# Ledger of designs, part 81: miniprotein binders against a2bj90

Target 1, 235 residues: a2bj90
Amino acid sequence: MSRSARRKTSALNTVLRVVEVFASIQGEGPFTGTYSVFVRLAGCNLRCPFCDTRYAWSLEAGKPLGVEELVEEIARYEPSLVVITGGEPLLQRHPLNSLVEGLESLGLRVQLETNGILPAPARDEQLWRVYHVVSPKDVPVRVPGAKLHPSWVDYARATGRAWFKFLVANEQHVREVAEYVAKLGIPRSRVYIMPLTPEKLDMKELLELHSRIASLAVKWRLNFSPRLHLLVQLP
Below, E stands for the ipSAE of ESMFold2; O stands for the ipSAE of OpenDDE; V2 stands for 0.75 times the mean of E and O plus 0.25 times the DockQ between their complexes.

## First folded at step 8 (miniprotein)

Design lm11 (at its last look DockQ between E and O 0.58; V2 from the best seeds 0.60)
Fold by ESMFold2, look of step 8:
Structure lm11 (fold): chain B 235 residues (1-235), chain A 108 residues (1-108)
Amino acid sequence: as target 1 above (235 residues)
Amino acid sequence: GSLEELFDEFLEITYEMMYHIYKAMEAAKRGDEETAKKHIEEALKLSEKLLEIARKAGSPELEKLARHLHETIKEMKEAFEKGDFERAIELLWEIIETVLKIIDEIQS
């Protein structure tokens, strides 16, 4: 088969719906500061009021793209980390496992961002081997339908490859997060609190919010996640 | 229970059903027909529960979506019985789209 025909065949059988692919810095969580390629998948099973990527909620926002072609595009950036995000990437779980297989065959390190509603990876999935940053949307703000699947805690304990990240605006939110993670048995070393940033904060306001949340992280003995890409004005 | 409790139950079952569908697709991809069949049958049972909950909730639009989901999964079961994996992939995307419409209905 010609190279063109192979790409057509791949698009028909192993396709992802992709909103955007771009290079930037991972600005959040345990891999903050890493040169990364972001792959934003279409579709989300939540309608969060504070979502900053609403354009990815619909499957129609994504273009169909063959897994093989996507792997080639990602590899051209020579990333230190591939961040798979969205919407909610686990809605496309089946072709996503194929993408992860392709990326790992090239030795590329992969991180998934998920709201944790769909179950954690099973041992026979390629997703089992990647890193996960899980952002539950049931705490401190309560988004309807946003119940964290309990398998994520088991997965984190079994593999050491999952962390839990929570958007907070104040100390009451941090208290709620602390109670939530204690109830679920999530160790503090796996927990990040991150500033809940309304759109259109100026830089002074953004820095002040970071300072406040970082101080709370120290006070409550939790990890702090910046939104570094906002501070350095990257996508 | 309350309408909120019914919607929470509906979503929980929807996600459990989706997980079984993903497991069926993975099994079918590796040629494990027995495992694929077991998971698709479980997904079908869960979709029947979705229909019952939608009727109890008294939501005509949710019932329409749940019925479409149920029928799509029945077609997927037939596709697996015929060994037609390409058709199963097409139906998987229809299931994902239907789930997103359910999300829009419930979380609106």
Scores: ipSAE 0.826, ipTM 0.925, lowest interface PAE 1.0, mean pLDDT 90
Fold by OpenDDE base, look of step 8:
Structure lm11 (fold): chain B 235 residues (1-235), chain A 108 residues (1-108)
Amino acid sequence: as target 1 above (235 residues)
Amino acid sequence: GSLEELFDEFLEITYEMMYHIYKAMEAAKRGDEETAKKHIEEALKLSEKLLEIARKAGSPELEKLARHLHETIKEMKEAFEKGDFERAIELLWEIIETVLKIIDEIQS
């Protein structure tokens, strides 16, 4: 391929399908409490029955936005972290690398949320440099077709920039997670368990569930992720 | 296996195929034509397997989608061979859209 064709392609691969951009507090995982701008990308390769962002499942749910415009929009919030989420952000892998390049050029920290089905970043990708929170959907609640790509374990070991977050409802789920991560050789220090929250929980029930799952995290020597944004009523 | 097992296998192969497509596109973008060719050939092989599974599953719609996916990957191979990167990007989006339709079909 000619240098001209590669440059033209790079310019064309600078559009993302974006559902929403908003500022909030990161409520989940290792960056809990961080003032963040969330970029929710459109399209997902799963149909999780417990998904709270079903509106992002189709690509058509997102508007086409240029990477440069999106970088400028994000920068106006002066975020401590940029969280790229959505359906599955890695479906838009190529323009996403361009987005990361733009954000990093401004000195912004980036965290990706992914279901871990698509492969981890390669060393030559801009995505290699960012933080990743991988949320497998094969354990403890199996979503059809969900399988953690093995490259995420390798990426976690190589970079120290990946964590694994599992949705759990009870002690049996926590046991299954413990067995799963042991089998895959994922260090427990990189594992978070998070409450699986049904849509209809009131605040009391939500707090009780958090308390129960946090106690299980201590018992099983795993990290606990709250859903802090739900507890403090932020987006 | 059960129909459910066939669908699980179909989805697993679909995601493996997507891996190779992304790797091919990355390689092509950096001018590594040999690596791009290797990955797109593997993606093509996987898409052929998807067609076989779709036939075994007995879903006409899934077979149609799998066929479209396979033909789109062939076109992407040709685009790489011609050095037409603009076309390859268009085809990548078409592949993504087709994969999402496949997922909807399987999970409906």
Scores: ipSAE 0.382, ipTM 0.741, lowest interface PAE 1.3, mean pLDDT 91
ESMFold2 (binder alone), look of step 8: mean pLDDT 88; pTM 0.884

Design lm12 (at its last look DockQ between E and O 0.02; V2 from the best seeds 0.00; counts 0 for: placed apart)
Fold by OpenDDE base, look of step 8:
Structure lm12 (fold): chain B 235 residues (1-235), chain A 108 residues (1-108)
Amino acid sequence: as target 1 above (235 residues)
Amino acid sequence: GSLEELFEEFEEITYEMLYHIYRAMLAAKRGDEETAKKHIEEALKLSEKLLEIARKAGSPELEKLARHLHETIKEMKEAFEKGDFKRAKRLMWEIIETVLRIIDEIYS
């Protein structure tokens, strides 16, 4: 392989398409309340009708950023957690492993948000070491083409570093989640239900929805994830 | 251990058992009968252990549910051995419903 081919392959593995980088509070899942830097990656393999980040669906919506430059940008915020999100971050798996390596070298904790369609990290990937919140899109609301890859169940069991977050609107959805996680052998301690929020809720309606879904979480013995950023009006 | 520790162990083994059932169904769907058999045999062993824990916990209702679970997994093993994947899928759902009842019983 020529020196030019190695440089081109190395360059492709060191550039991410990034929509935005911002500091906020993690509003969802097991890290709720954590001061975090969010890295929203471009491109998604789904077109969820309830997606709040539709602007990230196209790879072209992201700016190309070098991994080193992005690590330096993230480090300036002095985050307690780095949240890698977007459309689907694992579409950029190779440069994402390089990003994780850079962030871990600085002692930064990393959490990935994924739809779980793509395979879980392998043991030889830097991504193996990070935390993962998997948000399946096949239950209870079925998005076409969504199917949880079985390797996420294996990864959760092997590492203890994966949780599963489900969008729910009612008790029937919560029941379907309970049946689904039992079918996969996923402990309830690793399962979060989160309110499915329509685009036009006022604060009163949002609080009412949170209250109803939280009560269902208690009833069904599941963890509750707020949409905390929406409740406190943060990004 | 305390009764709480026994219930925690029971729950952990329950989810491990369900995982093996899930893996068996995935293997069977791929035509990997050997892997399917291995996983269902492990699920069966785990269900026997659940029955032993239920006996130690002194809960007659939990023991009854754990026994039903164990017998249903035996039937599921037989369904795999006969290539009756439709029956195996029905039995899987019966196992899931039984497990949901078990969890409700543990936390009642």
Scores: ipSAE 0.546, ipTM 0.822, lowest interface PAE 0.8, mean pLDDT 92
Fold by ESMFold2, look of step 8:
Structure lm12 (fold): chain B 235 residues (1-235), chain A 108 residues (1-108)
Amino acid sequence: as target 1 above (235 residues)
Amino acid sequence: GSLEELFEEFEEITYEMLYHIYRAMLAAKRGDEETAKKHIEEALKLSEKLLEIARKAGSPELEKLARHLHETIKEMKEAFEKGDFKRAKRLMWEIIETVLRIIDEIYS
């Protein structure tokens, strides 16, 4: 173990409530296509009608797992990226900072997925240096209670380590996103629009939706995020 | 204010309180007892506001949850004072669970 890893060993008994750990491809956002290990944390502070991971909403869905043991499990996959997702991972902020410390001590690249309701990382947190994909749920989809914390825009400008990803179904939604990010001062280069996929799409329908939203991304000069894992039928 | 405005205020204060809990835990992990104490005191102040808002909203369930938060944060303050950070970690999980119950109550 490295010297940094030995210091983290002194934090034994720090646990996360983990729903699942698995290898796959990051299918969304700026790291699309990257061989990744996903760590899905339990608990969510939203009840989005379109959520495809409802099984992670309850803290009881997660098994307590020690941070050091989890770091070792992740490392055995030899990932190019570790994606921390959930539910809402920042509900477990304290042990999450310990997990990030362990992963970074092994040189593993980390990305967090968050709904942005809890504040962005502070400079003294291990999460400060992690890449973040923030998915606000108050525009255009207007999920109740989904108020983006303003610190995420400040964090993105200060660090360049945050991108903003929005679910859209049509051009009206894209216009709303464009107005929202302009008001907040978020550069278009950090904005992704992604298809809001209805359940039970066949492959033809899924491709047609991707084509439509990708064309809108070009028209509006925004980045396009696929849901690549759906297209290639991976978890 | 309107009931919706009270629930919005309750939710915002809940997240602010929870953030101070995370800041207290980080400070305590680093041995910065003074910063940890500052954050736990702010969390206590915010939990008192939650009690006041729950009563104004006429929500017995939110009042019960706010009271539980307040008592749990008081226990966490005692744990910090005794250097019992294992207990503080267990109390943090209880706070997170209670926050999620609050969110479910507001939006159920």
Scores: ipSAE 0.888, ipTM 0.948, lowest interface PAE 0.7, mean pLDDT 91
ESMFold2 (binder alone), look of step 8: mean pLDDT 86; pTM 0.860

Design lm13 (at its last look DockQ between E and O 0.02; V2 from the best seeds 0.00; counts 0 for: pae O 2.6 > 1.5, placed apart)
Fold by ESMFold2, look of step 8:
Structure lm13 (fold): chain B 235 residues (1-235), chain A 108 residues (1-108)
Amino acid sequence: as target 1 above (235 residues)
Amino acid sequence: GSLEELFDEFLEITYEMLYHIYRAMEAAKRGDKETAKKHIEEALKLSEKLLEIARKAGSPELEKLARHLHETIKEMKEAFEKGDFRRAKELMWEIIETVLKIIDEIQS
């Protein structure tokens, strides 16, 4: 029996700026209807006129939370999906990779919501294996500075883990989206059109808009995304 | 107009610089000092371009922010050379905050 090597390792602290953590239903995109825990990260690189989460624009809106503590909080909800959103989560890209590692070590499935301005994940990032819903804000709703990074198309082709979601209000918008995705080489099977709500709508108007956009999705052979959480009044 | 083109270019370079900062941080986390050095040096070059564009745009606030990015990235390079990863993380947050101020300035 020899003396064993003793190893003392300090825990590595990694911090995220987190606005809120809550359980709800994913209301948009390919995972619509999934029981989810939402992690809203602080900071956004856009000032969209129709943003319904303006309270997350400032980095100061988030409190610093350690990754391990956050993973434990998320796990207690027993989610079927962890949705990382914000603001723009890729502004916290480095600590976000640590969060993803912690969640994946517990077997938790992760989806990221991004405006796609920062590049797609590199192969050596934990984010490489995450599902991504990319919402470009340069078509048809043109937000200044919102330019989709071309790496997202390459990433979608290489991995099959990215989808593209566009806010539309009418058929002219759908035409613009169709031209845009054709130009970029985005397959229509990866494209979702979703109702654009330019101002608060009553429930009748919201349902009518859903019906029109869903009909357009069928006509243009694109996927349809509801805003299910608005229809069922969940956060 | 040409001012809008300068602001668009400024933002594109800002995001490219920020991407290199993230790549440097990931490389440093795994102990790949050569890759971290390469990315931080590219980020420095890009911050110099931001200064040039801010001057062409005639925006003293963007010039102030670009100088701050440049100085912060220089300090981050020193932190990487010393192996001070904790300091590098602090400087990364300062860079993120500065980028958000750039966004507010341009998109206001």
Scores: ipSAE 0.871, ipTM 0.941, lowest interface PAE 0.8, mean pLDDT 90
Fold by OpenDDE base, look of step 8:
Structure lm13 (fold): chain B 235 residues (1-235), chain A 108 residues (1-108)
Amino acid sequence: as target 1 above (235 residues)
Amino acid sequence: GSLEELFDEFLEITYEMLYHIYRAMEAAKRGDKETAKKHIEEALKLSEKLLEIARKAGSPELEKLARHLHETIKEMKEAFEKGDFRRAKELMWEIIETVLKIIDEIQS
């Protein structure tokens, strides 16, 4: 068997713990409005009190799926983007590199959602080539155990393929984000603020919250991320 | 430091350790035994620090988990030395599961 055949067979036997796979519109960040397939991975290194996907916190919440099977499933949707999300996708970093290799081989664009606690991709990883939306959980609402790994700032500067998305509820939160990104040397053009949505908002309240936070984004010269999927009632 | 500071340090080192585990697996996958060895040795060193921090924190549960991590990484090192990448992958999953238990313990 050639070295190439052994590499293919080792990639084929790689398994991820997957909670769900579905098609929708990317509702958040720089790719808002993009027809996307979402792959939600199981396991998270945080216990955010505002988490909308608490069911994905354990590895047991996910089913074992082979990378090849998962690539084929994703490809059937003919997505404009593949969004890797979950609890924390980078907990499954090794098999995730194999998934990215498979998806990239089909010419599919990939975007990762991460809390930024684990180190950014290294140059020799498949993950180096994809887009990343980092959602720090240490500012403005501090989640225990959350600290942005400094390598994400370096990765953003080196590649231009990272953005930082912060959950905010008011102007004080926006101020704290502005100070935080200034301190870390993150370019404002890479920063998104997004509404922190409590549970049980009706559509009117949700729109009012979006309007308020969007106005603050303009005032503070930051990018605004909607929660578009909530506004248009998609998954 | 405060107990909170010890836990923050513990988690920071845990994530650095995990990084080296993943890098070792990636290196092994591409047949780079030297790089794999370097990363697994660093992960082992970090797991020793985790044991020390857990002892300072005075948490028997955290000490138990840190010890399990350390022993699992030792076994993973042996698996790499033997060229048993299947076993190394199994041990990687065990490490991830143990890290999640640590998160539950610290964030409870």
Scores: ipSAE 0.814, ipTM 0.920, lowest interface PAE 0.6, mean pLDDT 93
ESMFold2 (binder alone), look of step 8: mean pLDDT 87; pTM 0.873
ESMFold2, look of step 9: ipSAE 0.869; ipTM 0.939
ESMFold2 (binder alone), look of step 9: mean pLDDT 88; pTM 0.876
OpenDDE base, look of step 9: ipSAE 0.039; ipTM 0.530

Design lm2 (at its last look DockQ between E and O 0.64; V2 from the best seeds 0.00; counts 0 for: SAP 71.404 > 70)
Fold by OpenDDE base, look of step 8:
Structure lm2 (fold): chain B 235 residues (1-235), chain A 108 residues (1-108)
Amino acid sequence: as target 1 above (235 residues)
Amino acid sequence: GSLEELFEEFQEITYEMLYHIYRAMEAAKRGDEETAKKHIEEALKLSEKLLEIARKAGSPELEKLARHLHETIKEMKEAFEKGDFERAIELMWEIIETVLRIIDKIYS
């Protein structure tokens, strides 16, 4: 390849479809409480009935944004963490590798949220270096077509940079998660259970649900993820 | 298999195909033309399987989308062979859009 072809490829490989960029507190998973910039990417390969970000399902919900411009926008917030989320961020895997490269060059930590259907990062991808919170949608609530790709288990074992977050509503769901992670050989230390929250819960009901699921996490010796942003009324 | 099983298989192969498309783009970005070619050829084979599954499912609309996907991957292969990476990126987005239309159809 000529130097000219590489330069043209570099400039064009850098557009993402972005729904929104905002600063908040990471409310979920191993980084709960971290001041974060959220980058919500457009497009999802699932239609989860419990999805709270349905507006991000289409690519058209996102605007085209260059990686360089996006890196500059993120950097202005001085985040402790950059959270890449969306529908499914790995649908934009190619420009996402460029985004990660740009963010890491500034010394920013990056965490990806993914449904785990697409393969885990390969060793030669920039995505290999970041943190991943995988949210399987096949257990305990089965979304059709939502099979966890087995490479995520291998990635978790190889890097220690992956965690698995499961939405649960009751003890039966927690049992199913425990059985599932045992079958797949996922270490319990990498497993989080999180309350499945219906949209219409008041604050009292939300706290009661959190209390119940947290108690189940202790009982079943699993990590608990709050939905902290909902509890503190942040985005 | 049931129609549901065919759609699950279709989705699994679609995601594998997408993986190879992304790996081809990454290889091309690095100037690894051989690896890029290998991945795009695998993506093309997978798109042929998608056409077969769509035909077995008896869905003319899914078959049309799978055909469009297959032809787009052929064009992407040609773009790589010509060193037209700008066109390859455009075609990558078209592939993603087509996949999302397939998902919309499957979940409708």
Scores: ipSAE 0.874, ipTM 0.940, lowest interface PAE 0.5, mean pLDDT 93
Fold by ESMFold2, look of step 8:
Structure lm2 (fold): chain B 235 residues (1-235), chain A 108 residues (1-108)
Amino acid sequence: as target 1 above (235 residues)
Amino acid sequence: GSLEELFEEFQEITYEMLYHIYRAMEAAKRGDEETAKKHIEEALKLSEKLLEIARKAGSPELEKLARHLHETIKEMKEAFEKGDFERAIELMWEIIETVLRIIDKIYS
């Protein structure tokens, strides 16, 4: 086998540390309602107090899976969208590029969820061509060390493949988001506000919160993201 | 700078170093040895900066972790020079694990 062929085989044998793979709907952001397979990667570079996936913070929470095996597992679900999430998936950037290559070779659409602390994709990465939903954690909730890398704004302008999603609880939070995105030059068409839901809301309270945040989205001319999976009781 | 400012700087440089590691791995995968070498050298310089900041912060644990990053990156440079990409992958995972230990310490 030539050196080039061996190198390709080695890249396809790269492993990811994976917490879980499951089918559901995408409940948030621009692809809300899409039949999706979720791939949750282990490891996170933040310790957000409102995190609902704390079980993915540690690298040890993930088991090693080969990229080829993972692509085959994902393909068996016949998804309309593959959502790569975590923790923070860009901590596994190198094997993640290999996973994206494998998924795209099968014609599968890919969306990445990221906190945006690590830089946006470079033009020579497989990640350059996938969709990204960036959830900055330095506004309004101001998680320490959660500075959005400025390359994400440049990437969004250059490609149109990134959106920015913010958890908000009230109008003061929405005002802070509006000021932040204006300062960074993020167009309103790329911005989503989403309800910051406490863990123990009943359905009436959940609907009331959705109504309030949706009304604020209209008032502030921002996109609204539901948490649809909570409303329909899916994972 | 204050201790909080030192930890913030430490985090930012850790992320910059890690990004250079990923850029080196991607370049090596496509056979671009000159670009891979450039990024490894930048990562090495950044790991030396991490050592300086850890000492200023008075954190023996961060200093130990920064030293481990520096030595691991040196081994990765040697792996690239030998064309040993499988070794480079092993070292990349050790770097990622070490970065996550840094994160755990900073948010402790």
Scores: ipSAE 0.875, ipTM 0.942, lowest interface PAE 0.7, mean pLDDT 91
ESMFold2 (binder alone), look of step 8: mean pLDDT 82; pTM 0.808

Design lm3 (at its last look DockQ between E and O 0.69; V2 from the best seeds 0.00; counts 0 for: SAP 71.469 > 70)
Fold by ESMFold2, look of step 8:
Structure lm3 (fold): chain B 235 residues (1-235), chain A 108 residues (1-108)
Amino acid sequence: as target 1 above (235 residues)
Amino acid sequence: GSLEELFEEFLEITYEMLYHIYRAMLAAKRGDEETAKKHIEEALKLSEKLLEIARKAGSPELEKLARHLHETIKEMKEAFEKGDFERAIELMWEIIETVLRIIDEIQS
């Protein structure tokens, strides 16, 4: 079979467990404001108290979809960015590499969101060329088992394709983040602090929290990430 | 505490084992049987360590899960030897499900 046909057949043998696919705006991190398609993969290796997507923790929450079928669905949205998120997408690393291959063959730009517990991409993986936003859960709240794999810092340094994003509620949290990234040798230009939004915030409280955290980002010379989709009421 | 330290070590080894599973799958998909074999052997060694740690922790449930990982990885090794990649994919999913059960057990 031709190379194109062989790749199609290989992708059909690989299934992802997918919770949801939807179009929205990337509201967080370095690609904030980009028209995106979100692919939420099922399964997570953490049980963070702050998680706003608890429905994705279980592998059962995901519908099995073939990689080719998923690529076609994503392409129909005509996205400027494909955001792969979850639970923890790297739990599905093998079929995820196949999905990335399919998306890249169409010239689609891909960003992965990960808690960074599993190792960074190796040079021989399709994930090597993807942008990554890594959200360690060891700081400021120390979630058990949430140790950032050291390969992410090496990957960021070697490729320039990884950024580190931290949920913070106050200046003590920001101080803890600053100490953590300094210890690991993560440059400030790769670090984002983002508001930790309690479930019961109204819009006024949400804006006030954004203002406080943004001011702290300036004070501490860190990048600020909004939760823009919440501010503009998009999914 | 000592028990907390054992659980942390258990999780770290679980993730290292799982990474070797993904490396083996990638190598096997590309027809690199020697590399796939090396990664499966490392995953087996790590699953034996998980069993030892589960016994030290005095957790019958973690011991049961560690034994299941070990047996599943042995089946995956056989699948690779037979060239049965579809079976290897099924076993990979069983490993992922078992890892999630480990997470629930430790963080319960």
Scores: ipSAE 0.889, ipTM 0.949, lowest interface PAE 0.7, mean pLDDT 91
Fold by OpenDDE base, look of step 8:
Structure lm3 (fold): chain B 235 residues (1-235), chain A 108 residues (1-108)
Amino acid sequence: as target 1 above (235 residues)
Amino acid sequence: GSLEELFEEFLEITYEMLYHIYRAMLAAKRGDEETAKKHIEEALKLSEKLLEIARKAGSPELEKLARHLHETIKEMKEAFEKGDFERAIELMWEIIETVLRIIDEIQS
């Protein structure tokens, strides 16, 4: 191929299916409290019954957006962190690499949210350099088709740029998470438990649930992730 | 195995296949045609296994989707051989869409 054809191909390689872009506070995981721009990508390889973003399951839920345009849009918010989420962002892995390259070129920090089913980044990927919060869906509530890819454990050990976030509703769930991470050799310092929030909790119920799960986190010597955005009524 | 075990195996192979498609696209972007070819060939081999599993599962719908996936990967191989990367990107999206349909079929 001529250099010209490769350049045209590079431009076409840069379209993502994007559901929404918005600024908020990161409410979850190791970056809780960080002023962030959220990029929600379309398409998911799971049908979690507790999913709060079901509207992002189809690719058709997202609009085609060029990486360059998206980088410019994100940069206007002057974020302390760019959070790439969605259904499953790694379904769009090829153009997502170009997005990460663009964001990193501006000195922006990037955090990916993933269900951990698809393989972790390899060393030659731009995705290798970013932070990852992996949310397995095989424990404690088994979602059909969910299995954590083993490469995420290796990536976490090699880079220190991965954390594992588990949705829990009770002490039995916390026990199952503790056993699971021990079996896989995931360092406890990289494990977060987060409240599994049913639909239609009021603020009192939400606070009580947070208190209960936080107490279990201390008891079981695990990190606690709030759902801070729900507590402070942000998107 | 049980039907559930066949579906689990099917999904595991599907995700491995998608990874090879991604690696092929990454290699192609870098101008590493040899690596791109290797990954496409592996993806094609995996898609053949998907067809076999779908047949064993006895799902006509899954077999149809697995067949479509296999044929799409063949076309992608040809696109890479011709250096038609625009077509390869189109086919990549078609593969992703087909995988999402497979997910809908298995999780329904």
Scores: ipSAE 0.869, ipTM 0.940, lowest interface PAE 0.6, mean pLDDT 94
ESMFold2 (binder alone), look of step 8: mean pLDDT 87; pTM 0.876

